# Miniprotein binders against a2bj90, part 71

Target 1, 235 residues: a2bj90
Amino acid sequence: MSRSARRKTSALNTVLRVVEVFASIQGEGPFTGTYSVFVRLAGCNLRCPFCDTRYAWSLEAGKPLGVEELVEEIARYEPSLVVITGGEPLLQRHPLNSLVEGLESLGLRVQLETNGILPAPARDEQLWRVYHVVSPKDVPVRVPGAKLHPSWVDYARATGRAWFKFLVANEQHVREVAEYVAKLGIPRSRVYIMPLTPEKLDMKELLELHSRIASLAVKWRLNFSPRLHLLVQLP
Key: E = the ipSAE of ESMFold2; O = the ipSAE of OpenDDE; V2 = 0.75 times the mean of E and O plus 0.25 times the DockQ between their complexes.

## First folded at step 7 (miniprotein)

Design mh3 (at its last look DockQ between E and O 0.96; V2 from the best seeds 0.00; counts 0 for: pae E 1.9 > 1.5, SAP 70.604 > 70)
Fold by OpenDDE base, look of step 7:
Structure mh3 (fold): chain B 235 residues (1-235), chain A 85 residues (1-85)
Amino acid sequence: as target 1 above (235 residues)
Amino acid sequence: NPDELIKKAEELIRKAEELVRRARELFEKGDTEEAVELMYEAIELFLEAIDLAEETGHPELADALWEIIEEMLRLIFDFRWHLEE
């Protein structure tokens, strides 16, 4: 391999396409309420009809940022958690492992958000060490091309560092999630149901939806994830 | 009375088991939608029985009933998803 090829491969592993970096409160999942820096990566392998971040679907929507520069930018916020989100972060798996290494070297906690289509981290990846919130898109709303990679269930069992978050609108959706997690052998303690929110809910409707889905979570013995950021009007 | 709550739980379980039996018979006939509905009616009764088991200090019974629900959910999944393939 020529010196030029090694430099190109090294450069590809150190650059992320980033849509935005911002500080807020984690509004969803097991880390709800945590002061977090969000890193929204560009590119997605899905086209979910309910996606609120459609602007991140193209890799071209992201700016190329060096991993080192991005670590320094994140560290300035002194976050309690770094949330890697976007379209699908694992589309940038190689530089993402480098980012995680940099963040962990500073003692920062990292949570990845993924649609679970791509394989779970292997033991030799830096991503193996971080927290993962997997949001399957095959249940209850079947997004074309969505299928949970089975390795995420294995990863969850092996590490205890994965949770599964499902978008639900009604009890039928909760039933379908219950069926799915039972079939795949996902422990209910690792399952979150979250309100599927249409784009134009007022605060009253949003609260009523949260109440209904929370009650269903109790009934079906699942964890409830709010959309806390929507309730408190944060990014 | 704890004894009355236990008796009520036993009654719910018996009713749920009968619904499961009927659902199996419907599955064998290919009446999958109706069978799934009956299975969910049985799950509702088992959930009520779990609540009573927990209130009466019978966590082992609650756990056993939940295992039944999980088995039923796996069956429902198989029926629901095999119809779409």
Scores: ipSAE 0.750, ipTM 0.897, lowest interface PAE 0.6, mean pLDDT 93
Fold by ESMFold2, look of step 7:
Structure mh3 (fold): chain B 235 residues (1-235), chain A 85 residues (1-85)
Amino acid sequence: as target 1 above (235 residues)
Amino acid sequence: NPDELIKKAEELIRKAEELVRRARELFEKGDTEEAVELMYEAIELFLEAIDLAEETGHPELADALWEIIEEMLRLIFDFRWHLEE
């Protein structure tokens, strides 16, 4: 069997465990404001106390979907961006690479969201060409076992396709992020700080927190990420 | 006005450098938390000097001060890591 035939057979047999597929606005990070389709994959290698997508933690929370079928479903939304999130999407790395191949063959732009524990893409992976927003979970609140794999910094420098996003509530948190990124050698241009909203906030409190964190981003010369979907009440 | 702003930036830098020297002494005595606080006081002064350097058209000075701040942040990280153990 030829290399081309083998590749076609592999793509047809690839399955992802998917929690949900929906259209919305990307509310966070470098692509904030973009009309997007979100693909939430099942399974996570962390149990963060502040996670707002706990329903995706178990691999059993996802339904098995064929990659080809999923690509067609996503395409019908005509998105400007496909956001692959979860749980932790890299737990399903092999079929995820197949999904990325299918989406890119249709000219769809893809962004992955990851906690960065598993290694960055290798050069021969389809994920190598995708945009990545990496959210380390060992700063400012330390989640046990949440060490950022060092390959993500190398990947970001080599490709320019990765950014690092941190949840912060106050200046002490921002200082800790600043210490962390300086130590790991993450350039400030690749760093976003974003408001931590662990408890229900009314709109006034949410806006005040956004203002505080944005001011700190300017002071520390870091990028600011809103939680725009919360401000405009989208999923 | 620009000459006055440059002199202000130079004074802020001198004050920050003195705070750093005092912080290093505190670290050697084992007063790590107080040392970190002085380091952050120095960083605040360096940040203000950076603003003045940019305002007066001295981006090379601003860049140099940022490199100093990043070195200080790496040192502070190492202090905190030691305390965690």
Scores: ipSAE 0.528, ipTM 0.843, lowest interface PAE 1.9, mean pLDDT 89
ESMFold2 (binder alone), look of step 7: mean pLDDT 81; pTM 0.773

Design mh4 (at its last look DockQ between E and O 0.56; V2 from the best seeds 0.00; counts 0 for: pae E 13.5 > 1.5)
Fold by OpenDDE base, look of step 7:
Structure mh4 (fold): chain B 235 residues (1-235), chain A 85 residues (1-85)
Amino acid sequence: as target 1 above (235 residues)
Amino acid sequence: NPDELIKKAEELIRKAEELVRRARELFEKGDTWEAVELMYEAIELFLEAIDLAEETGHPELADALWEIFEEMLRLIFDFRRHLES
């Protein structure tokens, strides 16, 4: 091995491209209301038209940060949960496993947010041990190139550490989600529907939208995810 | 056997390269969606090959495959821009 190759491999396994690190309340999914540190990773394999974090789409939008330094930064917030999000965190899979190892060594709980295009964690990965909220982008609004990798269904069944969160705007979307999860054999208890929020909603409109989608969740016997951070005006 | 794992990685690389070739051909024909789908299948094979390269103690191969993976992601973005235009 050349000294250059060893440095590249070490860098690939120990350096993340990070857009931002901040503390807030988890506003979405099964951990809603949890005091969390958010780690937004750079780079996404999608270009969703409804994406609220378009600034994270390029790997170049992130700064290189060492895993150890990032673990120390996260730990200073004393979080109840570490949420790894971004564009698509699994584009940085190798250093992400190292990050998870560091965080778990401190007894921190970790939740990954992913679009589910890339394969689920293997049993030998540190990522196998964490919680995952998978947000498919093929249903109900089909994003070009979005397809849920089948391994996420298997991972969910094997571990019980995965949930599926779908963006919905109306009852037709909820129907499509219900059909999709039934076809894939995803248990409804692991399915969340969340309001697809247009830009520039006022608080009244936002609350009305939440109310409509929550009512649909009850009707269709699915879990509801708020966008709590928007409702309480947190990051 | 490390040698068997390397052979498997090489097979995955060859399959991924074939998918990339086919994706380019589909893109040239205007079948951009199908091209993107093949590129994602190729990415999956490269990720598996990276894992195998690391497991066998061939980090230089893993690095080279990662660079190709990043290039494939760029191609997907280019293909998608054409779908959105």
Scores: ipSAE 0.012, ipTM 0.291, lowest interface PAE 9.2, mean pLDDT 88
Fold by ESMFold2, look of step 7:
Structure mh4 (fold): chain B 235 residues (1-235), chain A 85 residues (1-85)
Amino acid sequence: as target 1 above (235 residues)
Amino acid sequence: NPDELIKKAEELIRKAEELVRRARELFEKGDTWEAVELMYEAIELFLEAIDLAEETGHPELADALWEIFEEMLRLIFDFRRHLES
């Protein structure tokens, strides 16, 4: 095959569909407050009514970007954390593993955000060694099509590199989350509850919701996740 | 052993195609949630087939499978839109 055709074929094998790459602060979960570079991948296997990144749902929202070029771009930011998010990043699993390999070769820490429908990493994947924040959408309010793959609990137990984050609006939701994680054997130290923010909240309402959910986290002895980037108006 | 990898990938593709066929039948019967569940199973098998195809050193095969993967994702989106109605 010609040099041009071979180059095109190789690029496709190591190409991700990327919506955006930007530096910001990780605003959610166990790494809240960390200077991060976000890589938002295109495509999602859910259509959550409360999604704040609907622009990433379609594969066509992403532009093809070579993994090697992406690694170099990320490295120039000198991030403390690289956050892979989306849509659902595991829909692009193979080139995502290539990205992780490149980032690890430079000593960069990586965190993946996933809805947990697709299986957890296998032991021989580069993704096995990165951190995962899993946001199941089948509790407290089931999103159509949502189902946590059971391998995520096994992965969390085996590696200690996964946490589970749940969107909640009130104490009834927190109770349902508590029952769900107890049934699955997920220890509360790995569980975060985070405010389910409706569209069109002003800052006062957003702060009030954070206060209510944080109080519930203390009451139920669960970790609290803010949506810090919304509070400080960062992307 | 590329011959063994190719055979395994072909088996996974056939299984995934059967799951897609059954998912379409379930969708036509109005059993949309079960159709979506079957499509998730098909996606998992197809991703495994892509991994095997890439190990064979045949990038053309893997590229073709990625195009089919995009079609499967679009079908899942279509099924889910029906659930929202």
Scores: ipSAE 0.000, ipTM 0.165, lowest interface PAE 13.5, mean pLDDT 83
ESMFold2 (binder alone), look of step 7: mean pLDDT 80; pTM 0.740

Design mh5 (at its last look DockQ between E and O 0.77; V2 from the best seeds 0.00; counts 0 for: pae E 2.2 > 1.5)
Fold by ESMFold2, look of step 7:
Structure mh5 (fold): chain B 235 residues (1-235), chain A 85 residues (1-85)
Amino acid sequence: as target 1 above (235 residues)
Amino acid sequence: NPDELIKKAEELIRKAEELVRRARELFEKGDTEEAVELMYEAIELFLEAIELAEETGHPELADALWEIIQEMLRLIWDFRRHLES
């Protein structure tokens, strides 16, 4: 069976529950500014009070889409990066690995966003080769049940393909992040701090918060992540 | 003047080490919150020394100072976790 036929028959046995697919820029983390297609998967194992995407919490919020059809839809955008997000995408791990296989077969670069509660990819998973931005919710924001799985640090060391992004509002939060990453042995080159943005910030407040957190990133010699899409008013 | 900046970095390091010794004494006495505050005061001095080390072309000193800060942060983590148990 040809490579194309094999991919097609594999995808017929898998579906993903997808909330939305759209083009925009990646506004956060190491790939900030990249023309991207976002694939928001349904379902989450957390209920963070500050979540911007509460509409993706329930698995039933997603429509079932075949992996092959989703790959074709994504490819039509000609993205520089495919960002798989959610909810928590790893709740749909098996069909997600199939999606990654399809996207990689077309040479598309893939980044996953995860809260890190579920284990990092194993070496024999398609997700092993993908970039990961891991956003622990254990520190400083302390969402119940949000313990980072220890395999993510091992994965980051083994592959160089994971970064850790933390929501912070002030220096006490940054100190807590610094303590946490020092204990876990996460090098500062892999750590991003990002503004924790309340729902009701105007542009002036948003810029002031960005400035404050960026200054703290410089002081603590951590990477800074903006929420660039908010600053430029993109989805 | 790089030589003056290096001397300043050395004095900051000496002062930070003194604060760390005082913090350890406070921790041994059970004054954990005050010990942590002194450790953060020392970290501020080490951060300034790191900047001077980078500015004067001494990245190996800056790396060594960062390792000291990492150890201090791990100790602070452990101290706080004992308070919570």
Scores: ipSAE 0.453, ipTM 0.804, lowest interface PAE 2.2, mean pLDDT 90
Fold by OpenDDE base, look of step 7:
Structure mh5 (fold): chain B 235 residues (1-235), chain A 85 residues (1-85)
Amino acid sequence: as target 1 above (235 residues)
Amino acid sequence: NPDELIKKAEELIRKAEELVRRARELFEKGDTEEAVELMYEAIELFLEAIELAEETGHPELADALWEIIQEMLRLIWDFRRHLES
């Protein structure tokens, strides 16, 4: 391999396509309420009809940023958590492992948001050490091309560092999640149901939806995730 | 009366078991949608029986009924996948 090829492969592992970096409160899942820096990566392997971040679907929507520069930018916020999200962060797996290494070296906690289509981290990846919130898109709303990779269930059992977050609109959706979780043997303590919010709910409708889904979470013995950022009007 | 609540739980369990039996018979006939509905009716009865078991201090019974519900949910999942194939 020529020196030029090694430099190109090295450069590919150190650059992320980033849509935005911002500080907010984690509004969803097991880390709800945590002061977080969000790193929204560009590119997605899905086209969910309910996606609120459609602008991140193209890799071209992201700017190329060096991992080192991005670590320094994140660290300036003094976050309690770094949330790596986007379209699908694992489309940038190689430079993402380098980012995680950099962040962990500073003692920063990292949480990945993923749709679970791509394989879970292997033991030799830096991503193995971080927290993961997997949001399957095959249940209850079937997004074309969505299928949970089975390795996420194995990763959850092996590490205890994965949770599964499902978007639900009604009891039928909660039932289907309960079926799916039972079938795959996902530990119920690792399952969150979250309101599927239409684009134009007022605050009253949003609260009523949260109340209904929370009651269903209790009935079906599942964890409830709010959309806290929507309730408190944060990004 | 705790004894009356236990008897009510036993009645709910018997009714749920009968619904599960009927659901299996419907599934064997290819009436999968109706089978799934009956299984969910049985799950509701088992959930009520769990509440009574917990209220009467029978956690082992509640746990056993919850495991039955989990098995039923696995079956329902498989039934739905069969309808989609």
Scores: ipSAE 0.739, ipTM 0.900, lowest interface PAE 0.6, mean pLDDT 93
ESMFold2 (binder alone), look of step 7: mean pLDDT 83; pTM 0.797

Design mj1 (at its last look DockQ between E and O 0.88; V2 from the best seeds 0.00; counts 0 for: pae E 2.1 > 1.5)
Fold by OpenDDE base, look of step 7:
Structure mj1 (fold): chain B 235 residues (1-235), chain A 107 residues (1-107)
Amino acid sequence: as target 1 above (235 residues)
Amino acid sequence: NPDELIKKAEELIRKAIELVRRAMELFEKGDTEEAVELMYEAIELFLEAIDLAEETGHPELADLLWEIIEAMLRLIFDFRWGDFEEAEELMKEIEKTVEEIKKIIES
């Protein structure tokens, strides 16, 4: 096999389809308030009706970027956290493991955002070492084709590096999350409920919704995730 | 008054246990919708009783009340999703926990 053929196969495993790279504050989950670089990957295996990033659903919406170039771009921001999000980042699992390896080599902390449909990282993947926020889409709003892969519960128990974030609009949604968490044996300390925000809330309505959902989180002994970026008007 | 708060917690627990009993009877009859509603009403009362148990320094009672809530939530899930594989075991667990709670509040 020629030196040229080995370079081409190595190059294919080191390219990501990226929609956008930007710096902001992590507004959601266990890392809320952290200065972060967001890497939004292209492609999604779902079509959630409440998705705010519909422009990332197609792989063609992303530009091909080399992992090395992307690591250099991220490092220039000096982030406290790198957040890998998108449609579904795990659709690009192979080059994503290479990206994680590059970022970890610089001492950067990495958080993945995933819908949990695809299997959790295996022990031999670089992704095993990073933090994961899993957002199931089968509860409380049942998105067609959404089912949490059971390996995420095992990964959470084994590593303590996974959290589960659920979108809720009312107490019925919180009850359904509580049922789901109890049945699957997800530790409540790793569960976040977050306001399901319609596209056209004013700031008063947004604050009222946050207040209601936060009170329900206390009642049901769950963690609360704000939409901090919406509250402080950041990207 | 801590004594008044404990008495209130005991009253809530007794009401919740009666709702659980009725819900279980409805599940056996196949009236799952009404049974689930009664289970949620019972859970609400147990949650209020937990707050009172914690406030009055009875964490052991609070823990048992949470255990029954978790078993109830699993049972409700099974009915909601049509997975009855664990339903009989969960019903037995709920019954056992009810008897443990009764022993505490009757002592």
Scores: ipSAE 0.790, ipTM 0.916, lowest interface PAE 0.5, mean pLDDT 93
Fold by ESMFold2, look of step 7:
Parts: structure tokens; C-alpha cells; sequence
Structure mj1 (fold): chain B 235 residues (1-235), chain A 107 residues (1-107)
């Protein structure tokens, strides 16, 4: 049996636990505004108090889907970007690499969203080639058990394919982000600050918060991320 | 008026440097919280000076000012979290960069 045949057989049997697949606009980070298909994977290694996707925390929340089936489903949307999110997608690292291989074979651009606790991709992983938005949860909101794996900074420097996104509510939070990224050696060009939105803001309050955080981004020479999907009321 | 902006930037930098000197004395005395507040007062002045340096076409000065800010932020991090392993090196780095900046503005 050839090496090629063994690899194909393995890919056919790979399964991901998937909570939902849907089309929308990427509302955050460097690809804001891009027509995207979102793939929300089940399971998370954190229980953040501010999480708005708590329904994805348990691995049992996901339905098992074969990677080949999932690639076909995603392709039918004709996306400009495939956003892999969750939970924490890297908990399903092995089948996730198979998914990325399938998407890349179709020329689809892929972005991963991760809390950065698990290590960055190795050079021999399919995940090495995709874009990553890393959201550390130990600053400014200190989530128990969160610590950014140091390999993400190395990965970002080596590849230029990772950015770091932080939820902030005020200037004290921005100061803490600034201290953190300075200590870790994360270049400011790779850093986004984004509004930490309370549950019940009306549109006026939401816009005012966006304005405040954007002004702080300019002051501190950091990139600003909106929460565009909230402003335009998309999922 | 570019000359007015450059003069303003130099005044901000001199004031910020004095705040840094005072903060360093407070760190040595062990008045860490007050020292951190003075450090952030200095950072505010440095950030304003950076804006003026960029506006007047002096990116080398802006880069040096940002070097001080980043060293100060690392030092503040170390004080807040009780991680003093690199504090002496950071203090030396800050003093070195201050002298480089003084040479530029006192030329």
C-alpha cells in the first residue's frame, strides 16, 4: 500500500466536532468587513466570564462531521475567507489540520481564532500557512488558567501571519495591554484593541464606546478593531 | 508653526525626563505606587512629544522616545508583578536612552 493511499484514507476518516457553520461578515481584527464562512468548533479550555459563545464550551455541543463533508459545505458558500473559531479550535488540532489542507487545496483563505494557550503551529503543520488572530485572556481581563504560549510571538515574527487582539473597556485596560505587549516583545503593528461590550448597550452607547477605544488606539499607536457585526446587527 | 512645535516638544521632553528622575528616586526608596504614577505622567508627556516629533518630520527622535516608553512599561510590569529579574538592566537602558535624547535636544 503506497504512502499516498494511506494519507488519503486517514483524511477520509477525520472528524471534527462542529457547533455551527454560517455565512456572515468578519467583524473583528485585520480582516474586518470580509464576506466569510464561520466554522465554530466545539470545546474550550477556558470559561471566560465575558464569553458570548458559551454554547460552544462543551465538546458534546458539537456534531461530528467528516472533514471532506465540511470542506464541500464551506465551498458551496463561495467565501472570501473561512474563519475557524469556537470554543478553542486548537483542542481539535489534528482534524483541524486536515480541514485546512482541504480548504487550501481549493485556494480558500483561512483565518483561525484562538486564545493562544496551546502552542502556535509547527512548520510541518497545515496550520502554519493560515492566518491567526490570537486573543490572550490573561491581560487586561485576568481569566483563570489563561497564559499565552510564548511560541505565538515567535510564530508572528517568523511568518507575519499572526495578530494579537485584546478586549478593553478604558484607558487603564489599554495601559495594561501596553505593558504586556512591551514585556513580551509583541510589535505594536501586530496589536489590536477592541471594545469590551457589556451585555445591554444600546446603539448610541455602543458607538460612544467604539469612539473612546479608537481614540485610545491612536494615542497608544495600536490598531483598533471594531465589533462591526454588532454595529450592523449580523451574527 | 514648525519652530513652535519643536520647541514645545523639547519642553515636554525635559519635563518628562525630570519626572523619570523623580520616579527612579521613589523606586529606590520603595515608594513603588507613587513612582508608577510619576512614570505614567512622564509617559503622557512623551506620547505628546512623539506626536509633535512625527508632525515636524523627526522620526528618529520619536523612535527614541518610544524606546523609553517601552522600557518604562516593562519596568512597570516588573514592579506590578514582583518580577525584578531585569529591573536593573531596564534602569540602565532608560538612563542610556535619556542621555541620547538629551544630546539631540541640547545640540
Amino acid sequence: as target 1 above (235 residues)
Amino acid sequence: NPDELIKKAEELIRKAIELVRRAMELFEKGDTEEAVELMYEAIELFLEAIDLAEETGHPELADLLWEIIEAMLRLIFDFRWGDFEEAEELMKEIEKTVEEIKKIIES
Scores: ipSAE 0.513, ipTM 0.832, lowest interface PAE 2.1, mean pLDDT 88
ESMFold2 (binder alone), look of step 7: mean pLDDT 83; pTM 0.835

Design mj10 (at its last look DockQ between E and O 0.74; V2 from the best seeds 0.00; counts 0 for: pae E 4.3 > 1.5)
Fold by ESMFold2, look of step 7:
Structure mj10 (fold): chain B 235 residues (1-235), chain A 107 residues (1-107)
Amino acid sequence: as target 1 above (235 residues)
Amino acid sequence: NPDELIKKAEELIRKAIELVRRAMELFEKGDTEEAVELMYEAIELFLEAIDLAEETGHPELADLLWEIIEAMFRLIFDFRRGDFEEAEELMKEIEKTVEEIKKIIES
């Protein structure tokens, strides 16, 4: 069978609950600056007090979209990167693998954002081949119910396709991240620290916070992630 | 100027190693909070020494100092867990790296 026939067969029976699809710039992590289409999936297994996408927590916030239809919509934007985010995208794991299959058939590069509570992809999943930015919520500030599944570190070592990103506000937080990643055996090259932004900072305050966290990244020899979309006022 | 910077790095390293040894003694006596504080003081000194080693073109020294810092983060983890045997074994690893550093400085 052809790639087209396989895609049609696998996509006809799967639906994703989608909150929004939009084009913007990836503002965080290793792909910062890349022209991207964001696909925000509904549903989350956490209720983080610092979450900036609370509107995606409930599955009811998402509309059911067929995977084939979604792939076509994404392709229309001609993205350099497809960012799958949410809520927590792995709550919709089965149809998500179908979406990844469709995107790969068109040669599109995919990045997943996850809180890492659910296990990393198995070798026989389509998700195995995409990039992942894992944001553990058990350090530096522990969110109830958040525990990084240990398979993510194994996956990162096996594939080189995962990075770990941590929200920090100060040097004590950075110290806690350093202890955590050393414990897990995550090399510094895979670790990003990113400003934990209080709601409604003005631009001057945002820049000052970025400067402080960037200086700490240099001091502790960790990668720095901006929140670039906030600095340039994009969604 | 470069020779003065290297001598300063050596002094920082000696002071940092002394703090690590004192931290281990405090941990063995049950003074875990104080031990962790000394470990971070030592890490600060090692970081400054790394900056100097990099600035003066001594990557071998900087690499060994990073090795110590990474081991120190694991040692702090052991301190917080109260894992005396693991901490003692890791301290032996750190002392081996210290011996390597001394050879580079004296060579």
Scores: ipSAE 0.260, ipTM 0.708, lowest interface PAE 4.3, mean pLDDT 88
Fold by OpenDDE base, look of step 7:
Structure mj10 (fold): chain B 235 residues (1-235), chain A 107 residues (1-107)
Amino acid sequence: as target 1 above (235 residues)
Amino acid sequence: NPDELIKKAEELIRKAIELVRRAMELFEKGDTEEAVELMYEAIELFLEAIDLAEETGHPELADLLWEIIEAMFRLIFDFRRGDFEEAEELMKEIEKTVEEIKKIIES
C-alpha cells in the first residue's frame, strides 16, 4: 500500500463537518455559567419539531475542517470548557474521537451534547473520558425515531460523567420524566429538567416559564436547568 | 412541635396507603386512567410525608416512602405503555413496602 493511500485514509478520519465555532457561556445543564467554546457539528438523525438549530440537520450545512486546525482554533479562545454540539455529534464519531484526543492533550475539558440514540462511548474510545449531557427525545415529547440507547444508563453508573436533560413544558411532562428515570434506573442526581421554550417568547414570558418549571423541579425532587443564554441574551 | 409533625406525617401516610389500595383495585378492573390519578395523589402525600419525616429525624421512614414512590413510578410507566410484564412484581413490591410502613406508623 503506497504512502499516498495511508495519508488519504488517515485524512478522512480527521475531518469534521462543522456548522459554526463560537465562544459563549454554557447556558444549560451541569456546566451552566462556564465560559465555553461551542463546536456545532452538522447532521442529525432526528427532526425534532422544537429544534432551534434546524440549519444543522444536513451534513452539507457544515464545512469540512481538519481536527488539527479545529483544535488550534478552539485553543485560541482559552476556554474553560469545549462544548461539542450540533445536530447529532455522534454521527461523526470517528473524527470526533480524534478531536477529543487533541483537546485533552492540551488539558481542555470537553462536554458532548447528544440525543442519546446512538450507543454511549466504549472504554477504548477517547469519548469515554469526556462529560456527556444526554437529551432524550422519546420523553416527554415523543419525537419519531427517538429511543434512548440503554448503554447511556450503564455509562452514567460506571463513570459518573453523564447527565440527562429533559425538555418539559408542564407538570404532566415532569411526571412522565419521573416515571421514565425510575423505570430506566437513571440516578435522579443526574437528571435535569429544562423549559421547553416556544419560538418568540418575550423576556417576561420566558422568566415566568422558568419560574414554573423550577418550582416543579423542586416539587418532584429533580435538578433544574435554565436556558441561561436566552435569559442573558448571549448566543 | 415535633410530635404534631409526626402525627401529621402518619395521617398523610395512612391517606396515601388508602389511595394506593384503591388504585390497585382499579388496575385489576382495567381502569388504568383513574388508577394512575389516584397513584399521583398518593405520591404527592408521600412526598409531603418525606419532608416531615426528614424534619423530625426519621430518615428510615423517608427512605421507605421514597422506595414506594419509585416503585409506583415504574408501575405507572408500564401502564402508560400497555406493558404489564413486570406489573405483578411491582405490585408485590409496593404491597410489601406499604406493610413495612404500616408497622412503623403503628409502633
Scores: ipSAE 0.813, ipTM 0.912, lowest interface PAE 0.5, mean pLDDT 92
ESMFold2 (binder alone), look of step 7: mean pLDDT 80; pTM 0.779

